# VH-VL binders against Urease accessory protein UreE (ureE): the designs that were tried, part 7

Target 1, 153 residues: Urease accessory protein UreE (ureE), of Acetivibrio thermocellus (a3dgf7)
Amino acid sequence: MIVERVLYNIKDIDLEKLEVDFVDIEWYEVQKKILRKLSSNGIEVGIRNSNGEALKEGDVLWQEGNKVLVVRIPYCDCIVLKPQNMYEMGKTCYEMGNRHAPLFIDGDELMTPYDEPLMQALIKCGLSPYKKSCKLTTPLGGNLHGYSHSHSH

## First folded at step 1 (VH-VL)

Design s2 (framework fv_tislelizumab)
Fold by ESMFold2-Fast, scan of step 1:
Structure s2 (fold): chain C 153 residues (1-153), chain A 122 residues (1-122), chain B 107 residues (1-107)
Amino acid sequence: as target 1 above (153 residues)
Amino acid sequence: QVQLQESGPGLVKPSETLSLTCTVSGGSISGYYVHWIRQPPGKGLEWIGVIYYSGSTNYNPSLKSRVTISKDTSKNQVSLKLSSVTAADTAVYYCARDLYSGYDWYYGMDVWGQGTTVTVSS
Amino acid sequence: DIVMTQSPDSLAVSLGERATINCKSSQSVSSDVAWYQQKPGQPPKLLINYASTRESGVPDRFSGSGYGTDFTLTISSLQAEDVAVYYCQQYYSSPLTFGQGTKLEIK
């Protein structure tokens, strides 16, 4: 199927009454204008995001009766860091920004896609990063335009 | 709504391979993570492993050399194989589904099968 | 492996009184803790997820709290149907691990 717009978000409806099929959109793909994917049920999906708005977790792209196709941003390996004070917060943002690493936030934790050289650099500068599987859905600043490379997989 | 049901042999001989099946009804398994957990008689819960919606797996290191989890989405079934069994593998075996809330994925298991009892005895 | 340790191993509480079960992790697990109730002959039932989020259909007398290494499950007014073994579980790091269980009984 070909889908060209977001109909609504699953957060606004009663999930229990729907037959849900998922299409996984990686964190670096949410602003792509054209995507070709396979859904969790094995349906070939062409996404033409004509509006250019970033796809979000829970976005519904297709519906027929009680059957819906929903965007899912999968877990991926991440570097996670919980700054203990203002100095660590500033140092973390400086180090991440200087390396052009995309920065995401969840509560009081900062996270970025896992990259072994970056992990080692953060350890060596006295921070306490750890590896965790996370969803990268909330950018700390700006947008993700330009982060289309996936060679870190 | 969604229900999980384990099935397999109640008795397995030492050194053989244990094969269990988890059948899903009332919904599709393809969009969820499915875990296998076991409980020896009178003891607590031990996580065996998980199969993700992608088909990738992650196993408890203590069992990794002996365990294989697979799924057949056309049959709505998840299978567990445990090789080279011993009396220590005697337990009730459960399959369980991960919760999905739309914004955050949790590894909390919201739907469990009733469990199937496996006794390893010669 | 992250070790989850519950206290007490067994707890007797009068009907209508508060029951408190503690769970400690050997290292920080953030909020990645679930609580389960298991009655004899039944599978575990998820009560609390993400340390404090009560599952749909679970009575409001059940509540969870905690962050990092210290977690608590509270039953504010014990009912007869609450007699069970309770388990905490971390899902911060593989392998997923459970506490040893706390047996809750009526005194």
Scores: ipSAE 0.000, ipTM 0.488, lowest interface PAE 16.9, mean pLDDT 83

Design s3 (framework fv_tislelizumab)
Fold by ESMFold2-Fast, scan of step 1:
Structure s3 (fold): chain C 153 residues (1-153), chain A 122 residues (1-122), chain B 107 residues (1-107)
Amino acid sequence: as target 1 above (153 residues)
Amino acid sequence: QVQLQESGPGLVKPSETLSLTCTVSGGSISDYYVHWIRQPPGKGLEWIGVIYTSGSTNYNPSLKSRVTISKDTSKNQVSLKLSSVTAADTAVYYCARVPEDYYGSYYGMDVWGQGTTVTVSS
Amino acid sequence: DIVMTQSPDSLAVSLGERATINCKSSQSVSNYVAWYQQKPGQPPKLLINWASTRESGVPDRFSGSGYGTDFTLTISSLQAEDVAVYYCQQYDSTPWTFGQGTKLEIK
């Protein structure tokens, strides 16, 4: 199937009344104008994002009756940091910015896609990063379009 | 603290219908997805199916023609019925919960019953 | 249906040594993979969600990694209480499927 716009977000409706199929959109793909994906139920989906807005977790792309196709931003391996003070926050942002690493936030955790050289660099400069699987849904500043060092297709 | 407890007959004759009950305490089945899993002696785990908070069900295609999962919210119980049983259905049967998240079932099963042993024999 | 294949079927590791269990899916399951520990006479216990997130109360020596089709469970320093059968499971698509299990023993 071909889908060209977001109909609504699942957060605005009662999910329990729907039969949900997912299409996984990676964090680095949310701003792409054209995507070709397989849904969780094995349906081939062509996405032509015509409104120019980034796809969001829970966006509904297709509906027929009680059956819906919903955007899911999958978890991925991440480097996570919990800055303890302004100095650590500043140092984290500086180190990641210099390497063009995208930065995401969830509560008091800062996250970036996992990269072994970056993990080692952060340890070496005195920060306490750890590896964790996270959903990269909330970017902290900037445009994600130019920031990825790794992608899979 | 949520606990799940399976119950049912220990011995079932071939060709009969197996009926099991999962009783939930410390929480409500209206707040959880409840899955059934079985394990034949000395073998691995096999997913049987799930009942969602909505009451909708989803079954393993290999068992779909014989399986029915239902719930009774007033009794806080989930039931599994498996028809036309054979010796291959001999197993320990577990019920397990998945917390309801915004998308339904994208979580491992974090609370399991202790299991109930079912032997299919004449 | 998605097939989950574990390797090895059985593994013997000395106390204090590293144990590694692998799990491969027949198609991408993103990171919707859980790991369970099962001791004789007990139900499975959830250890890891989302391929790499430890459940509350699970010791730091347990770690998970992977994305897509290849997943690993690692025990950095084996303790006697870790003797069990370990299962991976995908919950990306129904039917939910488990690996065949890996029996971990003391060498």
Scores: ipSAE 0.000, ipTM 0.508, lowest interface PAE 13.3, mean pLDDT 84

Design s4 (framework fv_tislelizumab)
Fold by ESMFold2-Fast, scan of step 1:
Structure s4 (fold): chain C 153 residues (1-153), chain A 122 residues (1-122), chain B 107 residues (1-107)
Amino acid sequence: as target 1 above (153 residues)
Amino acid sequence: QVQLQESGPGLVKPSETLSLTCTVSGGSISSYYVHWIRQPPGKGLEWIGVIYYSGTTNYNPSLKSRVTISKDTSKNQVSLKLSSVTAADTAVYYCARGSYDTLWDSYGMDVWGQGTTVTVSS
Amino acid sequence: DIVMTQSPDSLAVSLGERATINCKSSQSVSSYVAWYQQKPGQPPKLLINYASTRESGVPDRFSGSGYGTDFTLTISSLQAEDVAVYYCQQAYSTPRTFGQGTKLEIK
């Protein structure tokens, strides 16, 4: 099938008894204008995202009755930091920015895709990074993207 | 980090209304489901109900006539009221977060309060 | 209501050995099953969501599998800290229902 728009996001509905099929969109693919994917149930999906809006986790691209096709941003290995104060927050952002590492936020955690040299560099500069499987759904900064109520800046 | 904390009276007399509050710290309750679950002494877990992002509620049919769950986003609180209590309502009561920003997070309850003990006795 | 039935009610496993807990639903719940660990005096902790998705920070010795009516939680190599009661829960329909619990002990 071909889908050209987001119908709604699952956060806006009662999710009980929906039969969900997923299309996995990697964190680095959310702004691609054209994607060709297989859903988790094996359906061929063409996505034409001509409006330039980033796809978000939970976006519903197709629905027939209680059956929905939903965007999923898969878990991946990440470096995670929990800044304890403004200094650690600033230092984390500075070190990540200098290395051109993408930065994501979830609550009190900052995250970037796992990279062993970066992990070692962060340890050496006095931060306390750890490896964790995370979903990279909320970018920190960049193109003036908004943030959900559950996520801090 | 988001944390949930239940508070309530500890002791409630039979036939009275039990009122519990779940207070959220470290984040906003406006982005997820909040469930109430109870556990009688030495027993398993019983789901009481849920309040969705929209404010819509669903209750366990066995408790539906006695239960009200409400949400005050400005206070970051979810409340549970259970009317006409009996000794069978003696339990530890938990509130728990079910995130609905993603489908799999919406079904499991990933953050739980510590629980508050409620004893129904005269 | 969907009834969730766990087996066994209690299980004793030696340290380092595999522990398997089963959960059956009275009707199909697709993949909408979560697994929880509860230690005495503590709230339940989510281990597995959506039948097989391990929660962040949960050790990789824990795994979930299953679809439809038959679900399994596996601990590949039992550690002392894994002694707890384990619950399955369906989220396919309201009311959400839990299994009766499986008490896991060290042999």
Scores: ipSAE 0.000, ipTM 0.481, lowest interface PAE 11.6, mean pLDDT 83

Design s5 (framework fv_tislelizumab)
Fold by ESMFold2-Fast, scan of step 1:
Structure s5 (fold): chain C 153 residues (1-153), chain A 119 residues (1-119), chain B 107 residues (1-107)
Amino acid sequence: as target 1 above (153 residues)
Amino acid sequence: QVQLQESGPGLVKPSETLSLTCTVSGGSISSYFVHWIRQPPGKGLEWIGVIYYSGSTNYNPSLKSRVTISKDTSKNQVSLKLSSVTAADTAVYYCARDTRYYEYGLDVWGQGTTVTVSS
Amino acid sequence: DIVMTQSPDSLAVSLGERATINCKSSQSVSNDVAWYQQKPGQPPKLLINWASTRESGVPDRFSGSGYGTDFTLTISSLQAEDVAVYYCQQYYSWPYTFGQGTKLEIK
């Protein structure tokens, strides 16, 4: 099947009885214009994201009756950190940005894909990062388009 | 059967805020998206905006600076506020629902409420 | 914004004859098009969804077709109750936009 737009997000409905099939979209793929994926039920899905909007967790790409195809951003190993003040927030953003690490937010916690050198750097500068399996769904500012294309030294 | 009914003032003065209410019966506004559409006398339909089950909204860019759509799930009501009205806002205002089950068309509409903007 | 353009602006057809209304979008909208019927003093009524799917309770003389940028609503055998203004609408992208309407009259 070929899908070219998001129909709605599953959080915008209140029904409990849908037959859900998932298509896993990695955090670094959400803004790709063209994706070819296999759903959890084995359906071949071509995604042509022509509107330029990033795919989100829970986005419904296809529906027939009570059967829906839903975007899922998989869990991955992450560094998680809860800044306690403005200095810690600034230091965290600086260290993550300096290493071209994408920054995500969930409540008061910042997170980025796990990277051992970054983990050690954050510990060394006096922050309290920890490793956790998380869904990287909410970017802290900016557009994700550039993350996989970074070549700056 | 689900029914939608608009209500509000028939006459609003220029520069004031227009406030309309859409009351839903026979179903819950928690179960669908609610849109506002207007139709000036003798003219076609203009989409104003939508409110999702979550309370998220999208507005027509031409009206976005003046429009607010909100809902009160406990009263089963959706409200439209349009600020700084002018004679160009004179129209019949409709609320309509959008089903979430593959049927994106607006399948249930209110009867419409006439709003005249004049001094 | 996606612009929806209908043709003709008005159409007169004899009872029992075929009526055809066209709708063109300024860019591809896939099959995300609905058709509405509006009689004087009444709200619009959904006739066709997803370009070609007839809504339940709508007579089978109404049919829709098209994909991409060109869409057609056909009434195979016009009846007196079909006198109305017909609107196409895209729901491919925000803001939703309607055609300007086609007024259908009896000859």
Scores: ipSAE 0.000, ipTM 0.487, lowest interface PAE 16.0, mean pLDDT 84

Design s6 (framework fv_tislelizumab)
Fold by ESMFold2-Fast, scan of step 1:
Parts: C-alpha cells; sequence; structure tokens
Structure s6 (fold): chain C 153 residues (1-153), chain A 123 residues (1-123), chain B 107 residues (1-107)
C-alpha cells in the first residue's frame, strides 16, 4: 500500500478497540519524504510524506475499520547521560554539538545513537555516559539528516 | 496473575482433527494476543498462529490450510483446531499471551505460557 | 519467512563464567527479538523483550543486545539454575520464527 499522510496519533484515541500493525521508522528516517518499508504483519508499505513534518511514534498512517498501521520508532543502542547540574548539562550539549551528534531527551536523560568513538570521547571529557537501549523519539533540537550516514570521532 | 492452561486429547488418530482449548484466568483474552506454539519431541519451537484482541487471526503459512484459531470471550477460552493430522503433528502444544502495549513494546514477546499439553498422533 | 540462526548449537561454560549466545536473522528485524529460557519439562520463559529489555523478575546477570540482524544474549556469571535451552525469536513479521536453540551446559 501507499500512504501519503498521518491520519492521527494513537495517543489521542482509545487503543483497546484497534488491531494494530506497525511500520518501523528509524530515528534518522522520520523526515524522509519517501520510504519503502515492510510492516510487522508483512505488508509492503510505501510512505510519501509530503507535508514536511517528521513522523512521530504512534502516528497512524492507514485505517480500515478497526485495523490501523502505526509508526513505531525502534529501540537502538544509545549513549545516555544524566546531567546532575547546569555545568554537566552545558558540557554535554557543548561536546555533543562539537561532534555533530543528534541529541534526544527522555525525562532527565539525554541520549544519542551509540558510537564507540563518541562514547570514549565523552568519558575522556569527564562525563559519565553509559550504554542503554532507547527509543530516540524526542529530539532536544537538531539536524537529524547530518548523522544518518556518518560516524563521529 | 494471569495464567493459561491447555487441555485436549492426548491421542489423535491420523487424518482426524486435533482440538485444543486454552483457558485463561486472572485476565481477559480480549486485552491480549494469544498465540499457539508447538514443540515436537527433542526439537525446537514452531509458531502456529495468533488470535488478536479484535478476534482476527494470523497463521503460519505452512499450516494455514489446516489451522483454525478461535475464541470465546464469555468463557475466556481460545481454541485451536488442526485438521488432517499426521505423525509429524506429534508435539507439545502451548498457548501463550503477548501483551499489546503502545507505550514501550508493541508486539511484546510472549510473557505468559501455559504448561503445555502433549499430543501424540498414532493409530 | 525470516530465518533465525543461533550459534553455537551447544555451549559448556564453567560456573561463574560468562556465557554468550548469538542469534542472526536472515533480514533486518529491527529490535523485535525476544529471548526465552526453557528447562526440561517446562514451557519457555521470556527473559528479554525488544532485544535488550529484561523482563520483571529476571536476574541482572541476563542481558540482551543487538539491532537489525545480529543479536546476543549474555549471562555474565553462570549459575547452576541457568542450565537450559535458550531460544531467540523475531516478531518483526509473520510468521513469527524462532532460532533452533542453544543448549547451555555446565563444564
Amino acid sequence: as target 1 above (153 residues)
Amino acid sequence: QVQLQESGPGLVKPSETLSLTCTVSGGSISTYYVHWIRQPPGKGLEWIGVIYHSGSTNYNPSLKSRVTISKDTSKNQVSLKLSSVTAADTAVYYCARAEWDYGDFPYYGMDVWGQGTTVTVSS
Amino acid sequence: DIVMTQSPDSLAVSLGERATINCKSSQSVSSNVAWYQQKPGQPPKLLINYASTRESGVPDRFSGSGYGTDFTLTISSLQAEDVAVYYCQQYYTTPLTFGQGTKLEIK
């Protein structure tokens, strides 16, 4: 199937009456205008996102009756930092910005896709990063397309 | 605490239809996906199919022509029927639930399993 | 169908040592992988969900990692009760498929 718009987000509706099929959209793909994917139920999905807005976790792309196709951003290995004060927050943002690493937030944790050289660089800078599997759904700001095919050092 | 319990005949003759029931307690089958999985003696796990919270089903293509999964929400039971059985269908049959959770884990792994029921196909 | 291949088929590890079991999918399954432990005469028990999320009540020594096609289950310090067959399973597409299993034994 071909889908060209987001119908609504599942957070805005009663979930218990829906039969859900998922299409996994990686964090670096959410702003792509054209995607070809396979859903969790094995359906080939072409996505033509023409409105210019990033796809979000829970976005419903297709519905027939109670059956829906929903965007899911998969878990991936991440570097996580939990700044304890303004200095640590500032240093984290500065170091990440210098390395062009995309920064995401979940509660009091900051995260970026896992990259071994970046992990080592953050440790050497005196920060306390750790490895964790996370969903990269909430950008703290930033340009996602700059990181999709490059490795920071 | 959700519990699943399989029941059915231990012996089935070749060419007959195998009928198994999974009884769920401590939770409603209308809020979970319920899977059927089997394990032949000394072999690994084979997925048979699933019934969704909506009542729709999905079956392993290798078994699709012979399998029917249905549910009775008033009895909180899920049933498996497998037609035209042969010795290759001899296995321990399990039912298992998968939680439907849009928060963190769409299509969870199967977190609650029945104890399994042994089915032997022989004449 | 997606084929899940586990390695090794059998693994013998001394008590207190690290055990590592690998699982490879024939095509990308994102993070949609679960790990199960099965002891003789018992149903499989879910250990790890979504590649790396430990189920409630599962000891900290169990961890999962991986994404795409390569997945690993690690037991950091093997205990006697960990002797079992371990299965990976993908739930990215139907039909759901399991690895062939890895038998974990004490040396």
Scores: ipSAE 0.005, ipTM 0.562, lowest interface PAE 11.7, mean pLDDT 85

Design s8 (framework fv_tislelizumab)
Fold by ESMFold2-Fast, scan of step 1:
Structure s8 (fold): chain C 153 residues (1-153), chain A 122 residues (1-122), chain B 107 residues (1-107)
Amino acid sequence: as target 1 above (153 residues)
Amino acid sequence: QVQLQESGPGLVKPSETLSLTCTVSGDSISSYYVHWIRQPPGKGLEWIGVIYYTGSTNYNPSLKSRVTISKDTSKNQVSLKLSSVTAADTAVYYCARLSDYSPEWFYGMDVWGQGTTVTVSS
Amino acid sequence: DIVMTQSPDSLAVSLGERATINCKSSQSISNYVAWYQQKPGQPPKLLINYASTRESGVPDRFSGSGYGTDFTLTISSLQAEDVAVYYCQQYYDTPFTFGQGTKLEIK
């Protein structure tokens, strides 16, 4: 199948009678214009995201009757920081910005994809980072533009 | 440049399992979808199935109960097994793929092997 | 399954003349149609993608058109090297399906 727009988000509907199939979209893929994916039920899905709006967790891309295809952003290893004050928040943003690392937020925690050199650098500059499995769904600030998906586990 | 090459036995007996191998050179199969297509003598093309870069498969419903496609990424090979063969399975078998350098995965198949002839006869 | 039907089954055209091959799908498939050329003893060669996008290296005398259910491959001025069987294929949904083929010969 080919999908070209988000129909709605599951947060806005009652899922009680729906058959949900998931397509996993990595955090670094949410703004890609063209994606080829396999759904959790094994359906080949082509996504043409030409409007430039980032895909979000829970976005419904396709529906036929009670069957829906829903975006899922999977968990991944992350560096997490929990700034205790404005100084730590500013320092975190400065260090991440200096390294062009993407920054995400969930409550009072800031996250970035796990990278061992970055973890060591954050420790050395006096921050208290820790490793945690997280969903990178909410960017802090602007777009994810300029991040390179080159670091692997 | 990337190349695909099919290999396997030219003659298979009825009721046996046909086993073919597609060897890929020039890049890794880990990032590509690889398809199997066949062509009986004097007839048209029939899509058999595909193996996705994830290792998942999708088969033509007409062959689903008899066909298995698998891959060995360490050897850069994709294999096709077709069980309980009959004379109707006599064909040239091709492997083909969509280019991973194309921005659109729904591109038609742009890289084909030369084909390998399989005859089912006692 | 989506059924692809080509017409005619065979076509004889004089050198320099226009050749037209038609392909119909049993349901609407947008523009997800590819055209292939196959010469004896060779694998199919992709000519046209997305109904009308010519592949790199394919001569500009080849063109494709159509949307929905009706598709056409046109060779504006037939050359000797164009003698082959031509196939349309849909990749809108699996199983992928091909037309039965059109044999193109010189008159």
Scores: ipSAE 0.000, ipTM 0.491, lowest interface PAE 16.4, mean pLDDT 83

Design t10 (framework fv_teclistamab)
Fold by ESMFold2-Fast, scan of step 1:
Parts: C-alpha cells; sequence; structure tokens
Structure t10 (fold): chain C 153 residues (1-153), chain A 124 residues (1-124), chain B 108 residues (1-108)
C-alpha cells in the first residue's frame, strides 16, 4: 500500500476496539519524503510525505473499518541528561548545540540518540550523562532541520 | 572491526551518471560522531574530496563538483551512495569511500577508515 | 580557494630522516593530517591533528605545524616507507577538504 498523508493522530480518538498495525519510523526518518517499510503485520507500506510535515508517534496513515496503520517511533539507546541546576542546563544545551546533536525532551530528561564518542565527550566536559532506552518523540525547539552540520559560518 | 566496501559499475559512458554504493560493516552509519565521505583519485594523480554526508542527510560537497554530485544515505542497509552526473573522461578515477574522525565540534576532520577503492572508467 | 603545496618528490637513504613539507597560508592555525599511500593501495592516516599518531603507526612518524608550513618527519627510513604522502586540512571558511598534491618518497 501507498499512503500520502496523515489521517489523524490516535491521541485524538477513542481506541476501544481498534485493530492496530504499526509501522516503525525511526526518529531520523520522520521528515523523509519517501519511505518504504514493512508493518508489524508484514504489509509493505510506501509512505509519500509530500507536504514535508514530520510524522508523529500515533499518526494514523491508513484506516479500513476498525483496522488502522499507526506510526510508532521505536525505543532506542539514548544519552540522557537531567540538569540539576541552571549551570548544568546551560552547559548541556551549549555542548549539544555545538555538536549539532538533536535534543529531545521527556519530562525533566533531555536526550539524544546514543553515540559512544558523544557520550565520552559529554562526560569529559563535566556533565553527567547516562545511557537509557527512550522514545525520541518530542524535539526540543521543534527544529528537525537542526540536524544540519552548521547553522552559522 | 569497521570495514567499508565500494561497489557499482566499473564502466560508465560519457554524459551518463556514475553511481557507487559504500557498504559499512562493523559499525553503524547512524552514529552522531561520524561523517561518511567519497574521495577520488585519477590515474597517476592526487586525491580529490568529492563530498561527505551525515546520517541525517546533511551534506558537504566539493564546490567544483557540487552541480553534478548527490550523496545519499540508507540507514536501513547501512550504506551511503554517490551519484555523479554528466560524466566525462576526466571523471575516470579510483573512487574511495571513507569515515571521518569524531570531533569535539562534530565537524568532519580527517578520513579515518577507507574502503579499498574501485576503479571507474568513463569510456564509450 | 585554499591551496596546499607539497614538493613532488623527496629521496632519502635507508636509516636517514625524510622531511616532507606542506605549505599553506596560515596553515599553523589549522589541523593538518597526513596520509601514506603505498603503490596500488588505499591511503592510511599516519599523523593526525598536526602531531598525533594512530595506534599501530611507529614513533618514527611525527608531525609539526606552525606558521605557513606543516612537516611530516620520518626518522630511520625503511624501504617499506616508499609511498606517496598527502597532507590534508579542513578549510572552515569554505567548508572544504583540501589535499596537497602529494610527495613521492623514494628510498634509495
Amino acid sequence: as target 1 above (153 residues)
Amino acid sequence: QLQLQESGPGLVKPSETLSLTCTVSGGSISSYSYYWGWIRQPPGKGLEWIGSIYHSGSTYYNPSLKSRVTISVDTSKNQFSLKLSSVTAADTAVYYCARHSPDWELLPEYFQHWGQGTLVTVSS
Amino acid sequence: SYVLTQPPSVSVAPGQTARITCGGNNIGSKSVHWYQQPPGQAPVVVVYDDSDRPSGIPERFSGSNSGNTATLTISRVEAGDEAVYYCQVWDTSSDHYVFGGGTKLTVL
């Protein structure tokens, strides 16, 4: 199947008696214009994201009766930081910004996808990062184009 | 152990598009610490950087080649690819793929690991 | 556009010291990396960040970088050191990797 738009998000509806099939979209794929995936039930899915809007956790891409195909951003290994004060918060944002690493937020945790050299660099600069499995669903600041190499030169 | 392997047609006709793929093993192309690049070397000549890509799709291209070059990444296959359009005999070269070293600023620095290289000849 | 200049060739006797230069405007403000390319093989980095050596590269290889000249120094040269050597920088003003033209080291 080919899907070309998000129909709605599952958070906006009553989930009772829906038969859910998932398509796993990695955090770095949410703005890709074309994706070819297998759903959790083994259905081949072509996604044509022509309007360029980022896919969100819970987005419904297809529905027939009570059967829905839903976007799932899977858990992945992450570097997590819990700033304890203004200094740690400022230092975290500065160091992550310098490295063009995307920042995600969940409650009091700031997170970025796990990368061993980045983990060691954050430790070396005096921060207290730790490894944790997380869903990278809420970008801090919403700028997914921040994955660009540099915004100033 | 990280290994990079180039693949693609060894012969390309003038005016057509040269296409190569680099397959990465023993490491993830989705790493924040690394860029992935293409370097070429015409027979008997020096090294020329073509371009580099980050796993997000962000690219840097050699200004002299930018109008003809596209580099793309396929994280599901752990591969990145080079397309060079409108080729001429001057594009005959050994093409290498390579990984850049990690940097404190997450800027590409040097080419840390190289593939073995693949010769592409542009000939009718 | 930024340019790196290397001598096309350097000859040295076994056991002696070879010095390969890389000239560039204010190159001392940049990080210089050096690659060894034996005949028919892919390049291998032998010195990075001006003077650091990767694991597995002998201490005979060293580097320096100041002013307008970076230098790769190979002490106690062996026949196996015959190769073309390339210097390389990242030019931050143009976001461009620049390679020198290469220096062929001949051990006579």
Scores: ipSAE 0.000, ipTM 0.487, lowest interface PAE 15.5, mean pLDDT 84

Design t11 (framework fv_teclistamab)
Fold by ESMFold2-Fast, scan of step 1:
Structure t11 (fold): chain C 153 residues (1-153), chain A 126 residues (1-126), chain B 108 residues (1-108)
Amino acid sequence: as target 1 above (153 residues)
Amino acid sequence: QLQLQESGPGLVKPSETLSLTCTVSGGSISTSSYYWGWIRQPPGKGLEWIGSIYYSGTTYYNPSLKSRVTISVDTSKNQFSLKLSSVTAADTAVYYCARLIYDSSGEYYPDYFDYWGQGTLVTVSS
Amino acid sequence: SYVLTQPPSVSVAPGQTARITCGGNNIGRKSVHWYQQPPGQAPVVVVYYDSDRPSGIPERFSGSNSGNTATLTISRVEAGDEAVYYCQVWDSSSDHVVFGGGTKLTVL
C-alpha cells in the first residue's frame, strides 16, 4: 500500500476497539520524503511524505474499519543525561553541537543516539551520561534535518 | 549500609488503589547510577517486575500492568512510591522495593537489583 | 514477550555441585543475573552480568551464559544454600525486566 499523509495521532483517540498494525520508522527517517517499509503484520508500505512534516510516534497513516497502521519509533541505544543546573545544560548543548549530534528531550533528560567516542567525551568533561535504550521522539532545538548513516555523501 | 523499607496498608479492598512507599536510608535516591523498582511475588509463585523509576521521574512499567501502575519519586524525602489501581485478588502478593543498578558499560539498561527491601504482604480481600 | 525457562526443582547432597539452567532465545547476547531467595526472605543477588559476584558472595557461586542457555553453578553445596533461585534479564525490545520461573534447590 501507498500512504501520503497522516490521518491523526492515536493520542487524540480511544484505542480500545482498534486493531493496530505498526510500521517502525527510525528517528533518522521521520523527515524522509520516501520510505519503503514492512509493517509488523508483514504488509509492504510505501510512504510518500512530500509536505516536509516529520512523522511522529502514534501517527495513523491508514485506516479501514477498526484496523489502523500506526507509526512507531523503535527503541535504540542512546546516551542520556540529566543536567543538574544551567551550567551542565549549557555544557551538554555545547558538546553535542560541536559534534553535530542530534539532541532529544524526554522530561528533564537529554538524549542522543549512542556513540562511544561521544560517551567518553561527555564523561571526560565531568558530566554524568549513561547508556539507555530510548525512543528518540522529541527533538530539542526545532526541526531535525534528516540524519542517516546509510546515506553518506 | 543501604536499607530499603516498604510501608503501606496490608489489606486493600477489590476495585480500590493499592498504595506503597519505599523509604531509602544509607544512600541517596538522587543518583544517576541507579533506578528504583517494585517487584511482587504472589503466594507460592515467582517474581514479577512491576516497574522502575529514575530520580528524574523517568519510568519503565511492566506492559501487563502499565494501565494500572504509577510509580513516583520524592527526592526531598528520599522515597519512591507505587500506586496500583483497580485491584483484584490476583494482586495479592508480597511487594518488594529494590535498587536497580545502572552500568553504562553493560548491554542494556536498567540491569539488575543489588539491594532489596524485606517485602510487605498486601492482601486484596473484601 | 521474552520468556526465561528454569527447571522447577534441583536436588543435591551436601558437598555436591548444583547446576541451575536458564533458557532463553539468544540469551547469550543478554546479561543474565541470578538471585537467591531463602525461605521467607527477600531475594539477594548472587551472580550479576553472567559471571561476576557481589562482595560477600562465596566463590563457589559462579555463572556462565552462551547461546540459548545461562547456568548458575554452586559447588560444594551447603545446607544454607537451600533456596529458590531466579534468573533475570532486561529485554530491550519491550523495555521489560524478565524473571525466570524459579528453581527450588533442595539440599539433603
Scores: ipSAE 0.000, ipTM 0.462, lowest interface PAE 22.2, mean pLDDT 84

Design t12 (framework fv_teclistamab)
Fold by ESMFold2-Fast, scan of step 1:
Structure t12 (fold): chain C 153 residues (1-153), chain A 124 residues (1-124), chain B 108 residues (1-108)
Amino acid sequence: as target 1 above (153 residues)
Amino acid sequence: QLQLQESGPGLVKPSETLSLTCTVSGGSISSGSYYWGWIRQPPGKGLEWIGSIYYSGSTYYNPSLKSRVTISVDTSKNQFSLKLSSVTAADTAVYYCAREVGSYDDFYYGMDVWGQGTLVTVSS
Amino acid sequence: SYVLTQPPSVSVAPGQTARITCGGNNIGSKSVHWYQQPPGQAPVVVVYYDSDRPSGIPERFSGSNSGNTATLTISRVEAGDEAVYYCQVWDSSYDHWVFGGGTKLTVL
């Protein structure tokens, strides 16, 4: 099947009334214009996302009756930081920006995809990063530099 | 980081079956939405697509080669393989394996990671 | 069977712009991919989906696709660009990939 837009997000709908099939979209794929995926039920899905909006966890791409196809962003290895004060928050953003690492947020935690050299650099500059499996769903800032198919260089 | 490597005999006798394996490293053949393909290039000539496979076993073959081609996957070994039967001197070529976006309409961007290629000569 | 037509060779001087064409019936309705094959090496994708560039490919590589002709444009050509360039489309009517015959770019 070919899907060309997000219909709605499943968080806004009563899940008990729906039969959900998932399509896994990696964090670095959410802004891609074109994706080919296999759903959890084994359906081959072509996604043409031409409106420029990033796909989000829970986005519904297809519906027939009570059957829906839903975007799921899978877990991956991450570097996690919990800044304890404004200084640590500022230093984290500075160090991540200096290394061009994408930054995500979940509550009071900041996350970036796991990279061993980056982990060591953060430790060396006095921060307390740790490795954790996370869903990278909410970018800090509106743009995933270097991870999207874009013609606006 | 993803790497593909072709392996198999460099010499095949006429009328026999050419067998090649592509080993995928740095990523899983069963993850993502990728087809895995075989392309060949006779010496001094252009590229010719042979066929492609999805890890579920779904295949597409070049119509001119379809009667002689079988592509298969082994997800436990992270490999896919090509068998080309009844070979002749015309099948002498460098054979490449490649990863491609798994779309067979206007939603694809082609073959983004290629193996180094392996020369197969058909001769007695 | 769908056919893609490329000129066999194109010659340019360093610093000039090279244009490599790929002709096909109604090719503007298809997505065109371009591969660079340096001598003795495997192909590398330089432009995909008509005009998008992979990471690591310089901005001087660009593509267009309209009507019956797709074009790969290489600005400010360098000696290292010398290679054979292939266009490629998926022919959805026959479910197969089609490559052009290749264009050898010579940098004088």
Scores: ipSAE 0.000, ipTM 0.485, lowest interface PAE 15.7, mean pLDDT 83

